# Designs tried in a protein design chat: VH-VL binders against Protein RESPONSE TO ABA AND SALT 1 (RAS1). Part 4

Target 1, 230 residues: Protein RESPONSE TO ABA AND SALT 1 (RAS1), of Arabidopsis thaliana (Mouse-ear cress) (o04515)
Amino acid sequence: MPNTSSSQSFTIFVDGWLIRHRYFVEQLMCASSLDETNRISLEEQQSLVAQFLSHCLQYYQEKFASVSLAGDNVFTFFCPPWFNSYAKLILWVGDFKPSLVFKLTEVSVADLTRHQKDRISSLKSETRRKEREVMRDFALVQQSVADPPVMLAARRVGAVGMVDGEETDLEEAMEVLKAGMAAAMNNADQLRCSTVGKVVEILTPPQAIKVLRTIGQLHLRLRDRDQERA

## First folded at step 1 (VH-VL)

Design e5 (framework fv_ebronucimab)
Fold by ESMFold2-Fast, scan of step 1:
Formats: structure tokens, sequence, C-alpha cells
Structure e5 (fold): chain C 230 residues (1-230), chain A 121 residues (1-121), chain B 111 residues (1-111)
């Protein structure tokens, strides 16, 4: 008799994931604080970067599984209760906006070359275009399912009963909306993972460690509700 | 025209070393990540090693880690693969491959014709 | 590391459609939209056929299309022609060191 919803399963997963996350953030902080004479090897830096990216991917893979089971749980992922109030106001499709990664890169790395800046600028433009595509596709889904119920309600102002067939049409519209929301979330999460990966590919390993440290620390801060929710 | 030309292959004894080169022309070499991919006779493709445009990121397949070293000289538009402690299973045609522009794709859009490495006595 | 799983061979007659699957894990094919397809004719270097799951490079006929569902990517060749007889390989970003992994390869026979 399974009694745990997809969103509850996801929060249970995240509790364990956060223990490993804190460990990786500490490793990245340590690695980014070492001077050049005490720097860990290039291979060790690349290994740490790869391990942290894999760790972050596990989060989104588990989220994908939970979101793909859909139903009422999909609404929870768009307004997730596990983020603090600040995070909830700046969320884009239930999580960080992919282009935020570029701002985090700018504040974390002071030694970007001209070529790296040019590449990041081009990637930023492409990422913003893809963000607009995600929102455009979702808006089209919302319009296709929202309009019929509104029109039905307008025609039936004050009506007590439903005309034959109307309930089935509304149920079908709701399933289309839920499927569209799940698709939007999954597309947004793919863009999040893609953007972080491409930025890391542009950066040197020491620069990547600094950026990933900042991303990891921000994630922890966005989930810290102790000050806000007594 | 955009072209990659591999060289340096040949017959080599087990345990010895060999250095492969890849000469690039027709594009701005220092704007692209480069890869080595090998194919044993009658077998499939196996990714060997990759290097970013500025040598800041380097990676290797587990099968060659610690034995092979990838490098590039952007001033000479050249990619290299230093192969040490060669084994019979390293026998393959070695391809040089260019990734697409970082903002468009990491697909290998341009390939050389390959250079044959045979490891035997 | 593990290779992506493809069928050893697929065959069809001219004008038919064939589909080649490429199955990985959630850490490669399932986790990213960085799946590419390469065509290799005997004695030739591989040629990029499809990039990023479904994008066709300039010069590739629209008979070739790609898709992905979960941990499996698919290449579909519609209207098979004699020149499509070749080996086809998928590849994916592997999530480690900006590393890549190739599929086991599929031999396509026409007629």
Amino acid sequence: as target 1 above (230 residues)
Amino acid sequence: EVQLVESGGGLVQPGRSLRLSCAASGFTFDDYAMNWVRQAPGKGLEWVSGISWNSGSISYADSVQGRFTISRDNGKNSLYLQMNSLRAEDTALYFCAKEGYLFDSDAFDIWGQGTMVTVSS
Amino acid sequence: QSELTQPRSVSGSPGQSVTISCTGTSSDVGGYNYVHWYQQHPGKAPKLLISDVSKRPSGVPDRFSGSKSGNTASLTISGLQAEDEADYYCSSYAGSYTSYVFGTGTDVTVL
C-alpha cells in the first residue's frame, strides 16, 4: 500500500542529497581557497568538477522522475514549499532561471579572458532565446486549455447544472494542462543542466570550481528557511 | 576549406611510445574543442581524449588514462596525442575530430581521415 | 566505461523506413539533450548526421530524423535509398570531464 506522493518522495530524496551536497560545497570551498603552490592537481580539479556536476544531475533526474509521474504533484513543483520566500519570488518554472548562471560566473571569476567573455556572451544570448521558447510553448498550452473553461463559465453564468459532455471536455483540458506543465518543467530543467555544463566547458578547472562553489552555496541559501519560517 | 589531417601513425612495439599529430586548416583553430577518436579494424568508434580551446579542460577515456596525453599548439593550428606504454589493444585508426562551436553543439562536425597505429612485434 | 546500446544490424527495402535505437542511462542519453548521430561508409571517416537529438546539419536530407524518449534516442531513416547502406553510431555527453561515449554501432543494409 504505497502512501507517499511523488512530491513527498522527492523531498525525502533531497534530505539525503543535501548531506552529500554540503560535502561537495565544502570540497569546492577548500579547492577554491588554495593558493597556486598548494593547488590540487589538474586531474583532481577536473574530477571534483565532474563529480559535482554528476551530483547536481542526480537532483534533476530524481525531479524528472517525480514530475513525470505528474497528476496534482506537478503544481507543487511550480510553487515548491521547500524554497524560502525570496527564492519563490525569483523562481522561473519552479527553479533557478538558467541565465542566472552567467551572473554567478561574473561574480565568481575575475580572470576571464576576452575569448571566454565572448563565448559566454554568445551562450547567454542563446540561453535567453531558449528561455523565451520554453515560456512561449507553455503560454500556448495555457491558452489552449484556459480559454475553453472561461468561455464555458461565461455562457453558464448562474447555471446550476452542466450540459452533457461538458464535464468530459474540462477533464480532458486539465490532463492537457498537467502534461504541458510537466513538459515545461522538464524542458526548463534540461536547459538548466545544459547551461551549467556549457559554462563549465568554457572555463578552466580552477574557474569552474569557483563558479560551482557559488552555485552550490546559493542553492543552500535558497533552501535555508530557519530565519524566515520560525 | 575546413580540413583536419592526421599523421604520426605506424608500426610500433608493445611498451613503446608514439606521438600523433593533427594539422587543422580552414577555421579558427583556437575557437574549438578537439577530440581523438579511435576505431580498431572491423570494430566500432571509441572516444579517446578531448581538449578545450584553451587547454583548460582535458579528459581521457578510462582505457588510456595515465598512458596518453592530449595537447594542442594554437599558434601552429595543431593537436597532438602522446601515446606511452602502448598495448596490442591500442591498435586502431586514430581520428582527429573538431567539436561544433561551443554555443551551437558539442557534436563532432569535422573529422580527419585518420592515421593507422599498429602495436605488434 | 560502458557503451550505448544499439542493435547490431537493421535492414529494409528501398522506400521503407527503419529506426535505430540508442539506449544509455540517466547519466548520459537520459540526462542531457547532447545525443549525436554519425554515418560511416566503408573506408571513410564518420560524418555528422544529426546533432543534439534532432537537429540536421546543412546538407543532410530531411529523410533523416532524430528523437529521444527517456534513456533511449532514436534515428529514423525514411524512404531508404541504396546510399544509406552504412554503419551508424550514436554518441552522448557522459557527464564526466566533458567526456563522451559512443554507441556499439548499427549496420544498415538496403535490400
Scores: ipSAE 0.000, ipTM 0.413, lowest interface PAE 15.9, mean pLDDT 82

Design e6 (framework fv_ebronucimab)
Fold by ESMFold2-Fast, scan of step 1:
Order: sequence, then C-alpha cells, then structure tokens
Structure e6 (fold): chain C 230 residues (1-230), chain A 121 residues (1-121), chain B 111 residues (1-111)
Amino acid sequence: as target 1 above (230 residues)
Amino acid sequence: EVQLVESGGGLVQPGRSLRLSCAASGFTFDDYAMNWVRQAPGKGLEWVSGISWNSGSISYADSVQGRFTISRDNGKNSLYLQMNSLRAEDTALYFCAKDISYWYEGAFDIWGQGTMVTVSS
Amino acid sequence: QSELTQPRSVSGSPGQSVTISCTGTSSDVGGYNYVHWYQQHPGKAPKLLISDVSKRPSGVPDRFSGSKSGNTASLTISGLQAEDEADYYCSSYAGSYTSYVFGTGTDVTVL
C-alpha cells in the first residue's frame, strides 16, 4: 500500500522554488530588455546567469533526492500532477525533452556566430543520441519485467489472494521496474541539466540571458493549471 | 601528431607553490575541455581539476579546492595548474588529460606522460 | 570524495575471460551512464578503453566490453592475452555534473 510519498515533499519544495523562479524570470526579462545605454555590467550578467543555473540545478538535485526516496510512488514522477494537461501531452520521461532547448535557443537568439552554430549543431547531435540511449535502456528494463505471470497477476486487481510464491515474484519484478524507472528519470534529468549548461557555455552572457528567460517562462507555463490560451 | 607535454614539476617544500604547464599540439586545443589527474607513487588515479573549452566552467576536487587554480591560454595551446599551500599528500605524478568533448564528459582520450611533483622537507 | 570500489586483483590464463567490477552508489555509477574504463601499463600514461559504460574507442579490440547493472559497472576482457596484464581503473561522475571519481584500481595478471 502507498505511504506518504517523497512526491508530496517534492511538491512542497516546488511551491517555494516557484516563488524564487518567478523572481529570477522577472530579473532575466528586465536584463534582456535593457538597451545598450542601460545594460548591466558583464560581471552582473555572468552573476545572473550563474545564479539562475544554480536555481535550476537545485530543482533537479531535489528531484533526484526525492526520486531516490520515492519507493512505490516513483510512477508519480513520470505522470506528474504538478504539470498542466498541455505539458503532460508533450513530456518526455516526466519533464521536457532535452533537445527542445535547441529550438528555444533558435527563437531566443538571432545573432549567433558561425562558430556558435557549429558548436550547437554538434551538441544537438550528441543530445539526440543520448536521448535514444535513455529510451533504449528503459525499454530493456520494461522487457525484463514483462513476464506473462507478472502481467496476469497485475490484471487481478480484485483478487482475494495469490498462489504461493506469486506475491514474491511480483514484488521482485516491481522492485526491478521501480529501480529502472528511477535510473531513467535520473539519466534524463542529468541530460536536461547538462544540455542547458552546455548551451549556456557556448553563448555570450547577453545571449544566455535571453535563452534562460525563454526556458524559465516555458517552465512557468507548463505548471499553470489554468486552461489558458496565448 | 597529437601530443600533450607537461612541465614544471620538481621537489618543493611544504607550504610553497609550484606552477605546472601542459603544451598541446596536433589538435584544435580550444575545442576541448582539459583536466589534471594525479597519481601518487604506487597508488591509484585521482581527478584534480577540469576546465571547459572557453574557461566558462571550472571545477576542483574537494582535496585541492581553494589551494589550486586551473587555467588555460587557447592562443598558446597551453593548460596550467597553479598549486599553492602544497602538502606532503600532494606528492604525485600529474597528468594533463584531454576530454573527448568541449564540456565535462569525463572520458579522457589523450594523456600526457606526466610531470612528477614531490612535496618534502 | 569516496572512490569507486574495485577488486584489488584478478587473474586468468591466456584465452580465458575475466570480469572487473566497479561499485558505487545511486549518486555516481547507479545514477548516470557516464562510466569510463582506463588501462594503464607500468610506467605509462592511462589509455581510454571504454567510454559511456559500453562504447569502444577506435583501435580498442572487441574482446573488451562494458556493462552496468544498478550501482555496479563491469569490464569484461575475453580471450586474455599477455599484453592485457595492466592496471584497470573505472571512473564516474562524483554526484554532480562537473566532477569525477576514479575507482580503486584492479591489477590484472595473466598467468
């Protein structure tokens, strides 16, 4: 039977994180809208970028800890109630697909150099390869637990009892599946963090601020529970 | 040909400073992250520090944080390690190592032969 | 930082297979697909042998293979040859996306 899950603790954490997140997104919007005359210093731009990246890393570090403690409720992180219905339609392994970052970069920055474009192109190819690896590894876990007796047992939701040994086999299969799901989520989240960090490394501070603003705004829109339109 | 050559090692007293250099040739140096890895005599490998392709990201092992400074000069195809407040336990062969990527992948495909640092009175 | 646990030594005869384990936690080996293996001959610099759990760099024989299950990664050397006698090290992220930890190392002896 499900106990109090770490997903409840994560939801509470995210409520506080979102207040800080809205603040950072507002700072990024302000910084990205300033003209040449009113531009903040290079050091201030670098500091803002670093602070926002740290803020995003905190989210995924807390999620990692929560997923590791999730036990029977790891499934919640794959179908998270903290995202709106639109977000749930476009999720990949419970959150945004890492290669989406490249589309957000394209729409946010118009002045990329040829060198930056080449770097981003190489990173995009690597990111897509790693996305396929996450899915392949998870598929192998799913295949390993798809034994017919386990599937039959899972269908018997209303059964009064199970045959001798059946509960132990199901429990073992569920442990393997939960571990595999946690690993898939952690590898996907690592790829999300590293992709954003690597893109920011390629960009100038003013360009990075524009991209991070767009990423931050998207995150807020994905959590909005209203049936909003653009 | 592809090569990393370390220099600057030697015998130094505890509490003193030493600067290591690594000269790269045969590849586009500013396309790759660079690392320092050390190995005490008869012991295993220990990662010390890393720097991304453009110096935008720098990281250190806890054992050297605050004492060592990694830097690079892409115009000179060179990597450096400034070692301050040296301790006996810093005695090791110091390798310069190239990451397969411009960012932190941790897979080091090209290594130098190392330069020996001995911290002793 | 905690080192990844490897056996001190493994041995085998020419033509046999040996497997070296590399055990960590869910914050390093178990949490990421960034496990790498290095071969070091006496007096030489390490050589990258396997990257990202199971990928062989150009020039590495296919008798070297890597895998991972849970918190343990494994390097398997099939068809042991005299030149495989060396120290082998695994490495992984050290709980973050920008730092690394090496294993304790394993001495492979070909009898």
Scores: ipSAE 0.252, ipTM 0.693, lowest interface PAE 5.1, mean pLDDT 84

Design e7 (framework fv_ebronucimab)
Fold by ESMFold2-Fast, scan of step 1:
Order: sequence, then C-alpha cells, then structure tokens
Structure e7 (fold): chain C 230 residues (1-230), chain A 121 residues (1-121), chain B 111 residues (1-111)
Amino acid sequence: as target 1 above (230 residues)
Amino acid sequence: EVQLVESGGGLVQPGRSLRLSCAASGFTFDDYAMNWVRQAPGKGLEWVSGISWNSGSISYADSVQGRFTISRDNGKNSLYLQMNSLRAEDTALYFCAKSYEFWGTDAFDIWGQGTMVTVSS
Amino acid sequence: QSELTQPRSVSGSPGQSVTISCTGTSSDVGGYNYVHWYQQHPGKAPKLLISDVSKRPSGVPDRFSGSKSGNTASLTISGLQAEDEADYYCSSYAGSYTSYVFGTGTDVTVL
C-alpha cells in the first residue's frame, strides 16, 4: 500500500513518543506497586495521571493532524503498519476499541465501590452507543465505494469519450469519501480519548494509576513488532 | 429543587484575595464535575476553572493560572474558588456551573445566578 | 486561551431561520464532538441549549439544532420567535479534562 508523507511523519513522531511512553509505563508500574509506607503523595499521583493522559492525548492530536493530510492514502491509518500482525486482527477503526477500556478497568481494579460500578456501567452503555455511531458513519463511507453508480463512474475515468463534467463529479465524490474516512477515524480516536479520560474521572488516583498502567502496557504489546517492521 | 447558590463576592482592592463559595442542593454533588465561569460587565463568558467529581482532575484558564485555586468539599456539597493577587481585569460576575454528568467534557446543565466580584481602588 | 470565533450579531424576522457559526481549531471544535451552546437573556444566567454538537436537552424546542463541519460548529434557530432574542455562546472541550473554551458570543436580534 503506498504511504503518504503524513503517514511517514506520524511513524517518525511515534518512535520518539514510544520512548516517553515506556518511561511513563515504568512510572505507573512503580506507583501501582508501592505499599502504604512507600506510597507517593496524592498530589504526585494526580500529577502522574495528568501527565500520562496528556502524553496519550498528544499521540491522538498528532494522528489527527496526520490523518487530515493523508489524502488518497488515508486507508493506511485503517490498516496501520506500525502495529504487529496479530494486533491488526483485533483493531477497530485502526486502533483499540474504546469499550475495551472497561474490561481493562475490571481486571486492573478489585476495589471498585458500588457507586463507581454504577457510573462505569452507565459510561459503558454510552460508549457502546457511540461506537455504533462511528460504525454507522464508517459503513456509509464503505457503501459509497460499493454503490453501483460510483463504481460505474470510477470505471469510466480512463475511458475515451467521457462526457464533460463526469470526471469532475467523480473527483468531487472521491473528495467527499476521503473526508468521510478521515472523519470516521477522528471520531473514533476522540471516543478513545474521552472514554479513557472519563473512566479516570470515575476512579480514585491509585485506581486510575493501575488502569493506566494496564492500558500503557497493552499499547506496547500491540506495537511489539515480531512480524512487521516500521 | 436542583440549585447552585454562589456567595463571597464583593468589592476588593487590587492585589488582595477573595474566596468564593458555591452551595449545591437537590442532587448528589459527589457525582458531578464542577466549574467556575465568569462574565465581565457587558462582555462574554469566560471559563475560569474546573474540577472533577473526586478532585482528581483540575484545570485553569491561562489568565488565572497560579493565582486562583479551585477546590471542593463533597461532605459539605460545596465548591470554592480562592482568588489571590486580584486585578482589575478579574472584575466579573462569577457563575458556579454543574456538568451534565460527572465527565469533564460535558455541557453545563445547571448554573447559579452568580456572585459579583469588583476589583477596584 | 484563545476564544472560539462567533459573529458579533445576527438578525432575522419572526418565522425566519438564522445560523450562528463557532470556529475553533483542530485542538478544540475540530478535534472533538464536545461542542455546547448556551442561551443567555439579559440579567439571567446562561441556559444549556445544545450539548455534544447536536443533542437537545429536555425542554428545548426542536427548532434549535446544531451541527459541525471541520473546525466550525453551527447553531441554527428555525421559526425565529421574539423570545429567541438573546446572547448565544458556544463552548468546546479544550483538549484536557475539565478544560473548556468559550466563544466570543453572538447577539441575536428579532426584528
């Protein structure tokens, strides 16, 4: 698949981002393993959580800028070469499925209150509804490509005798399609960021550190490239 | 039934401090993110500061960073804004606002009537 | 923080439609679907009118609608009524939790 300059720029960004990411994961692991005697202050816990969320947000902000410049090759972000081969089978719109965060929360935190469980349940329902909205928008984009009139117009691009205006109509349709794909990706990434952040707001700082450690570790596992290279 | 009541405003000289309070009733205060929004006389709305339900996330507008401190006391159903090193530009009606749900991205569905802070010599 | 850009004023006659734009950047309006609209009558606190780009709270008439395209969100008031004469503000999530930015505000006049 041809790569755009925007995909290449994002891959270069991620190489530096991963070094910082490993550092944050190590800090989260250390903080989550400390007993009461060695526990860092509440202020330090809140700072670490905020720093890690900012770090993750920077990834998706850079991705947003890169997706906006992807042009004809925006599909590279839907089948990203920077994830390992096994990870690609479980991706949802080019990255993790937002509702996965709830399973990671459940396995990471054993001391959720009834109140927190109720709030997480509510958020889970909202997140799944928003996932369906993203899927619907993406399905409309896919349907546009499969639509017989669009396919017929595409087949005629190279044909001699094309009527004036038909090529322009196809170009306009393709531009709308590319914009739709970029929008679907950006909406999915926004949902990923908001889901993690909203879960963190429900949790206490010690609980949040445990969840973010698990999320950070998973991200590193998904980029473990035993089968594919940058 | 659901109500936010601000207090603590008044006339204060530049460089002094003032503490605003917001008393919440009619809902479970602990479940919601809270915000302070101000409006200078005849001007538009400006977000000042926000705090999540458990105080785990706190943010400030650049204009007040380092001078103002937002806090909450869930046991008293109260939100606070400690305002230090006040400037003439801080003169505004200060609103307390509740997030629609506890998430820090949500709209503000309930607002108080505001408390006026006038910074003048 | 930089404010979101709104037109200073918009006017219309009863029964007409008016649209208010709210323009930001890819780090706020363009990057997220957390754009909200508020209506403020003189001397009163703001009232939530539209949340999450296009969601209407209970009690808000269906003549109020919201949309977003790229870095610009829009509030449309159809069937304009005298009671709609007010100031309208957009707001957006600003890229970190509990952080927001407001628009410059638009004065809607019903002629």
Scores: ipSAE 0.006, ipTM 0.525, lowest interface PAE 9.8, mean pLDDT 83

Design e8 (framework fv_ebronucimab)
Fold by ESMFold2-Fast, scan of step 1:
Structure e8 (fold): chain C 230 residues (1-230), chain A 121 residues (1-121), chain B 111 residues (1-111)
Amino acid sequence: as target 1 above (230 residues)
Amino acid sequence: EVQLVESGGGLVQPGRSLRLSCAASGFTFDDYAMNWVRQAPGKGLEWVSGISWNSGSISYADSVQGRFTISRDNGKNSLYLQMNSLRAEDTALYFCAKGRYWFSRDAFDIWGQGTMVTVSS
Amino acid sequence: QSELTQPRSVSGSPGQSVTISCTGTSSDVGGYNYVHWYQQHPGKAPKLLISDVSKRPSGVPDRFSGSKSGNTASLTISGLQAEDEADYYCSSYAGSYTSYVFGTGTDVTVL
């Protein structure tokens, strides 16, 4: 393995992943554009969906490993250089907001049954609740990190206080923050994966192919056509 | 503490029924696929049945199809296996196992200690 | 469901490397990157050792590595230690979101 930072190692992984990603997106586009006469079998549709979900899970598993090893570079994953400038503006915890999957489903699939719509609506409410939990947990980490510096500042208003412990307290706060940021990112990524998977479970294979095609295309668009990068 | 605890095993005669339970704690049970895996004494692992997060997708091994029924109660954080028409070859330690995500094809990251089922006359 | 084929046993001395193969078909091992490896010590429940062909869970030493070529996945244990003496099982996706298949298992003996 290259002896680079965790974020650089992840970028190198993504370069290879994107080649495979383009291949899968092309397969999904072909499968979704075939007329009824040339439609691939149900078995082949299920296989393609399973393969693409595996491909997406691989991305987040590699990201998990990289985030866990990031140390001081963990904040790079919250504003990552592998996304274009527009994408960076609309990110939620360094990547797509899980509830975006529901909007992509609406755009991609016109033939949802009432039963499917009810299940999706219920899942959307649950996903939004879990998004709030991720943010709440992160806010708690931010609060716990802020408390020691605030306490030190408050003590110094009336007196100089103790100086010998300052570096240790700041180092401990920094480790708590880095761990909390990594945990928030990993929890957000787990929610991203589970949301996509649960939506696919609600859909028929032809509907799932359309949604996954749209998700795959979005990933490519968020990485391309950035004048600043070019 | 993330934990799975199986119960309901025991000695049972051929042709009879037995119901296994698995109690989950320490994680959001509703988010994960659950599985039953068995191991006959001195033999290898055999996947028995899997159930998705919402019971919408259920699968069985060919050896138990039509005889066993997997179910879950998300409100009680519990997984069940109803075993009917038991045979001597069903004798095994039965493990409850959690998938990492909503589907069973995923790796099983948490396992219980198992409950022993002996089918003998 | 057809089981994945593993050698019955492999053995090695401390410090050596051993490799365990797991052979399936294009509809399981060959078709997807959902190959996992489990370690089972006598009298204990299985423990996830490698997921998705080559990924190590937290706490698993880097001596354990996984790979796949065509319909065959491999688990390699480098720097073999006495504590590695156990049964090892591969597993794979079996054609549906809730279906699963295990390998026949391999007994690793540290001489």
Scores: ipSAE 0.005, ipTM 0.463, lowest interface PAE 12.1, mean pLDDT 82

Design e9 (framework fv_ebronucimab)
Fold by ESMFold2-Fast, scan of step 1:
Structure e9 (fold): chain C 230 residues (1-230), chain A 121 residues (1-121), chain B 111 residues (1-111)
Amino acid sequence: as target 1 above (230 residues)
Amino acid sequence: EVQLVESGGGLVQPGRSLRLSCAASGFTFDDYAMNWVRQAPGKGLEWVSGISWNSGYISYADSVQGRFTISRDNGKNSLYLQMNSLRAEDTALYFCAKDSGLYYWEAFDIWGQGTMVTVSS
Amino acid sequence: QSELTQPRSVSGSPGQSVTISCTGTSSDVGYYNYVHWYQQHPGKAPKLLISDVSKRPSGVPDRFSGSKSGNTASLTISGLQAEDEADYYCSSYTSSYTFYVFGTGTDVTVL
């Protein structure tokens, strides 16, 4: 059981996480810019990859704990205040769309083997299928909120004032919505993490470093206030 | 045929050492991570150690950290587990398992038959 | 390292369905889709039954299915057969450490 249920605790976490994130992105940039003769050891490359993946997972662990264990408002995570205005327009269930990882891989890596391309193609198809499942489930959650209040209003044509139970019906609908949004968010975050992890497994360590560098850079770009007309 | 064959198990006294081997055949050994998993008599599965395709990542369960060393020889298609300072609690059937990916956190798709290690006075 | 929690045993009659739960934390089952299921017959090595929450390897009957909700993964065996009598283990990657964790195991008895 956590000490606080304040959404402020997650905002404080993100500030510290971003400092660590900038550190990892800098290390990935340094590692990806070295030529063959000056490349860091394979052990060091793999350690950096694993540490960066763990760092990214920590973000989603803390987000889940904030919502599920601390009782923080899940609505905030679907429209997070720490993203700039452009990022907010392209978010998918509150964060990046998992299939974006494949485009970032294509841009970052020029030396993919045929075997790697085939594995990535299969993973891409599976990821897109799972994205559709997340969106279907979320649509059902949205419908569950719309349907009960609308049906209640329709059944009460001509009624005057508040009827016993109307407040309870709205409370029930809100609770269902919060639970469903939390589930959709968790499913989306799992797909984000599993997609990145599985792409990394297909790639060699030098290729993985290039892809993770691009992903890390994009995360920083999406949080850059200078892109916002404010 | 794709297979893993463990060897090197036996009866040892507490405090002594054993080295387990796992011979791989039927697949490209250096394209996959490898793992050691143990099972004490009548008990459940316990992950012991994992090693990535090129030995770049290695991890151990807390219970064996500092006592066991995992290694691989890709030229010989072989995986090893050097077990030092053995305890009665290390008594188990030791399985060699192939990961489906380059790192040791994917599914273990191929398993050996296991080799029995008994630590007793 | 903490184990994932499974029921000690489940039982059913031939043709019935049984479900085995695997409960972890937000740092293992809750985040990665690296949840796998293994079947072990007495005296035999474990066999991969389900990978990545719900994927069936070649040769595994469609009677076996997997799912996950939050911190709990589930294995469902429909149309139980005598040969399904075995121990079943879940596993997961842990995000706090770069290591693997198994569940406590479930003994399935076909009555």
Scores: ipSAE 0.000, ipTM 0.424, lowest interface PAE 14.5, mean pLDDT 81

Design f1 (framework fv_fasinumab)
Fold by ESMFold2-Fast, scan of step 1:
Structure f1 (fold): chain C 230 residues (1-230), chain A 120 residues (1-120), chain B 107 residues (1-107)
Amino acid sequence: as target 1 above (230 residues)
Amino acid sequence: QVQLVQSGAEVKKPGASVKVSCKVSGYTLTELSIHWVRQAPGKGLEWMGGFDPEDGETIYAQKFQGRVTMTEDTSTDTAYMELTSLRSEDTAVYYCATSYWGSGYYFDYWGQGTLVTVSS
Amino acid sequence: DIQMTQSPSSLSASAGDRVTITCRASQGIRNDLGWYQQKPGKAPKRLIYAASSLQSGVPSRFSGSGSGTEFTLTISSLQPEDLASYYCLQHNSYPYTFGQGTKVEIK
């Protein structure tokens, strides 16, 4: 439908996805309590971890589809309206920074083995390298589409005083920038998903539940708008 | 146009500290990464460190770790580089350089340089 | 640390000559390389970014090529105003490292 933008459709999707997300966060909290009293099996914990990861993957699959649709406003995904005002100040490429997962792991789990700590340290270094790669590739696109003074002027005050041919050149540059932004977003989202998945692989099921609970709670805090009430 | 204007030349004694400033105009400091590069008389360029906006951290070259501090004041659009425990080998022109979009890369714009002379 | 080696360290050429400067990285840096010109008594200025992209306002006689570990800056028709030192810079990984520089003199 020409009357519905992909970003608008994704915003509607997120509203529905958050209902299911609140359900999973509650289940992770319950599982943590049951583990403390030895009333939950390892198999049940593994099942819940798998279900929650699938739930998170659904979000990024829908986001990828929305970004890739014809007529997508990719700029909306870099300044997403589904995050509250304060959350927008700490975003990296429109969502959480992958290496944040390691800080959340430290806060959530006190009983990591030396082997787990070594694996996490190695993964953290790899993740930070990949974060830099995402930003380098994006910076190349930004530099390729416009001279910095021209783009800076357009970004700060809007485009004024353009001659006949310059408007067409800027339109072409913006299309290249949009494509580069979409690629950067996709690469960032792939890194987010792979980082969470790899951390979970290093952890025991009880540890994974604690980390995922913290991640899920943070997502709710960052996505709660001033108008959203319990 | 983006311009970087640095503070004036300094003469210091060994063991003293120096703090060089770099004022950004034509753009907001919050959207630029500032890096510091020095050049000893008659020598090449040496990277000292800079702000990495992706990590939200300032990265220093190991040679200067523990002696250098790089800070920013976004309210005045000014970056600072403070070098302590100065030695005669620290005599150099110190440049600030910025990357477009806050990427920390490319060194698109450079300050005019600040000569720091360390002599007894 | 990634080491950047430039060659030659210096060269003298006549106006109109084709000049080539090379830069070699001790490990792969993709295309995360820039070329910078520093005229006597002045701050450096960027000529080339992403190994091969010409900075706006820089004359078309300047070009860059290469990827991975081997990079080249070419000046197709040397002009008197090109008297300067030229530096490559890798920004693939921290710490960022410069080549030692190439001094270009006009005969």
Scores: ipSAE 0.000, ipTM 0.419, lowest interface PAE 16.8, mean pLDDT 81

Design f10 (framework fv_fasinumab)
Fold by ESMFold2-Fast, scan of step 1:
Structure f10 (fold): chain C 230 residues (1-230), chain A 122 residues (1-122), chain B 107 residues (1-107)
Amino acid sequence: as target 1 above (230 residues)
Amino acid sequence: QVQLVQSGAEVKKPGASVKVSCKVSGYTLTELSIHWVRQAPGKGLEWMGGFDPEDGETIYAQKFQGRVTMTEDTSTDTAYMELTSLRSEDTAVYYCATSIYDFGWYGYFDYWGQGTLVTVSS
Amino acid sequence: DIQMTQSPSSLSASAGDRVTITCRASQGIRNYLGWYQQKPGKAPKRLIYAASSLQSGVPSRFSGSGSGTEFTLTISSLQPEDLASYYCLQYNSYPWTFGQGTKVEIK
């Protein structure tokens, strides 16, 4: 069998991860809706935040391992069949765009201090710069497949027939593209994790719980296939 | 296929302004990111600024900030670079340069205009 | 600003010689470096992009290498038509900056 189990193994992992994810999202929802008089302790809030971040890190650690073993299946992680049709239109490098976290923070938290707003603004600029670097690196790889041998092979298919060596050139170009895709995804996932972590560091525990609740709910919605049915 | 054709040489007095044009053919100006580079006689290349399509903003090198303005006329596919308060040290060949933004990245300077000599003398 | 330093400033070599030009960045620029050739009286022409990718139509005797802060342009067998000035350009961060140039003369 030529199939590697990387995408199937990851799908099985995610099924179990989603059960735990729903649990954490529910806990975040409960914690974010409690009245001031019934608020869980600061220590409990910090513990919940830390537990949820660890849960999310586990997802990306497993994804990293699976992408590293993907080979020919790396495209599956860029256009994942486990995401619904809506998600596929708004994904950036196979998952959420890191700067989306700032929009989610704005809609989730109304009581940011000036100091927090300044720190978030600076982080947003840095995150957008790093997003551009990820796309730039990937675009350079994409441009490599437009080299004359690959372009000539594509243009001549069905017209004259391929010249000797053109199929090999195409295969080599595809191998470079697959490696570049894996690198881009791993860099994007690292930026996703660091952006969420840095935002949480800026926020108070009650604010962080609200933001993480919104992020968690978005993850669930992007994987909910029922919304594809009308 | 892509050609950048610049306006002709100019002689200006100190304190005057100069506006150099760069006409794009073979492509639509909106599909290109135009930058400006100058070269003083016998000296090296110096980046002045250019349009960054990611931010939708024109970025200028600090040395020229406040004296340079880069604009575009999409109806004529022409880019412009205007430099004000000219000094003798602004005597240089001014180039427009661009990259075809085909795969989501720019900054390679694939194509250059022929250059416009601006001489500033008293 | 990122400073780009080229070495040597000038060199003179014979046809068939191997020529190496070095470019050093004051900060890490990854692989966001291009090499440009400028022949006397003409506009520059791109030779290399992304530190090591050869521009289509450029002879294979030209090659680029390096990453981070140290980069080299190599001409494996110098030809008379290679008489020119050569410049590196970093496009990692604005403002973009050129090296001071290397003048290549043929004996």
Scores: ipSAE 0.000, ipTM 0.401, lowest interface PAE 20.1, mean pLDDT 81

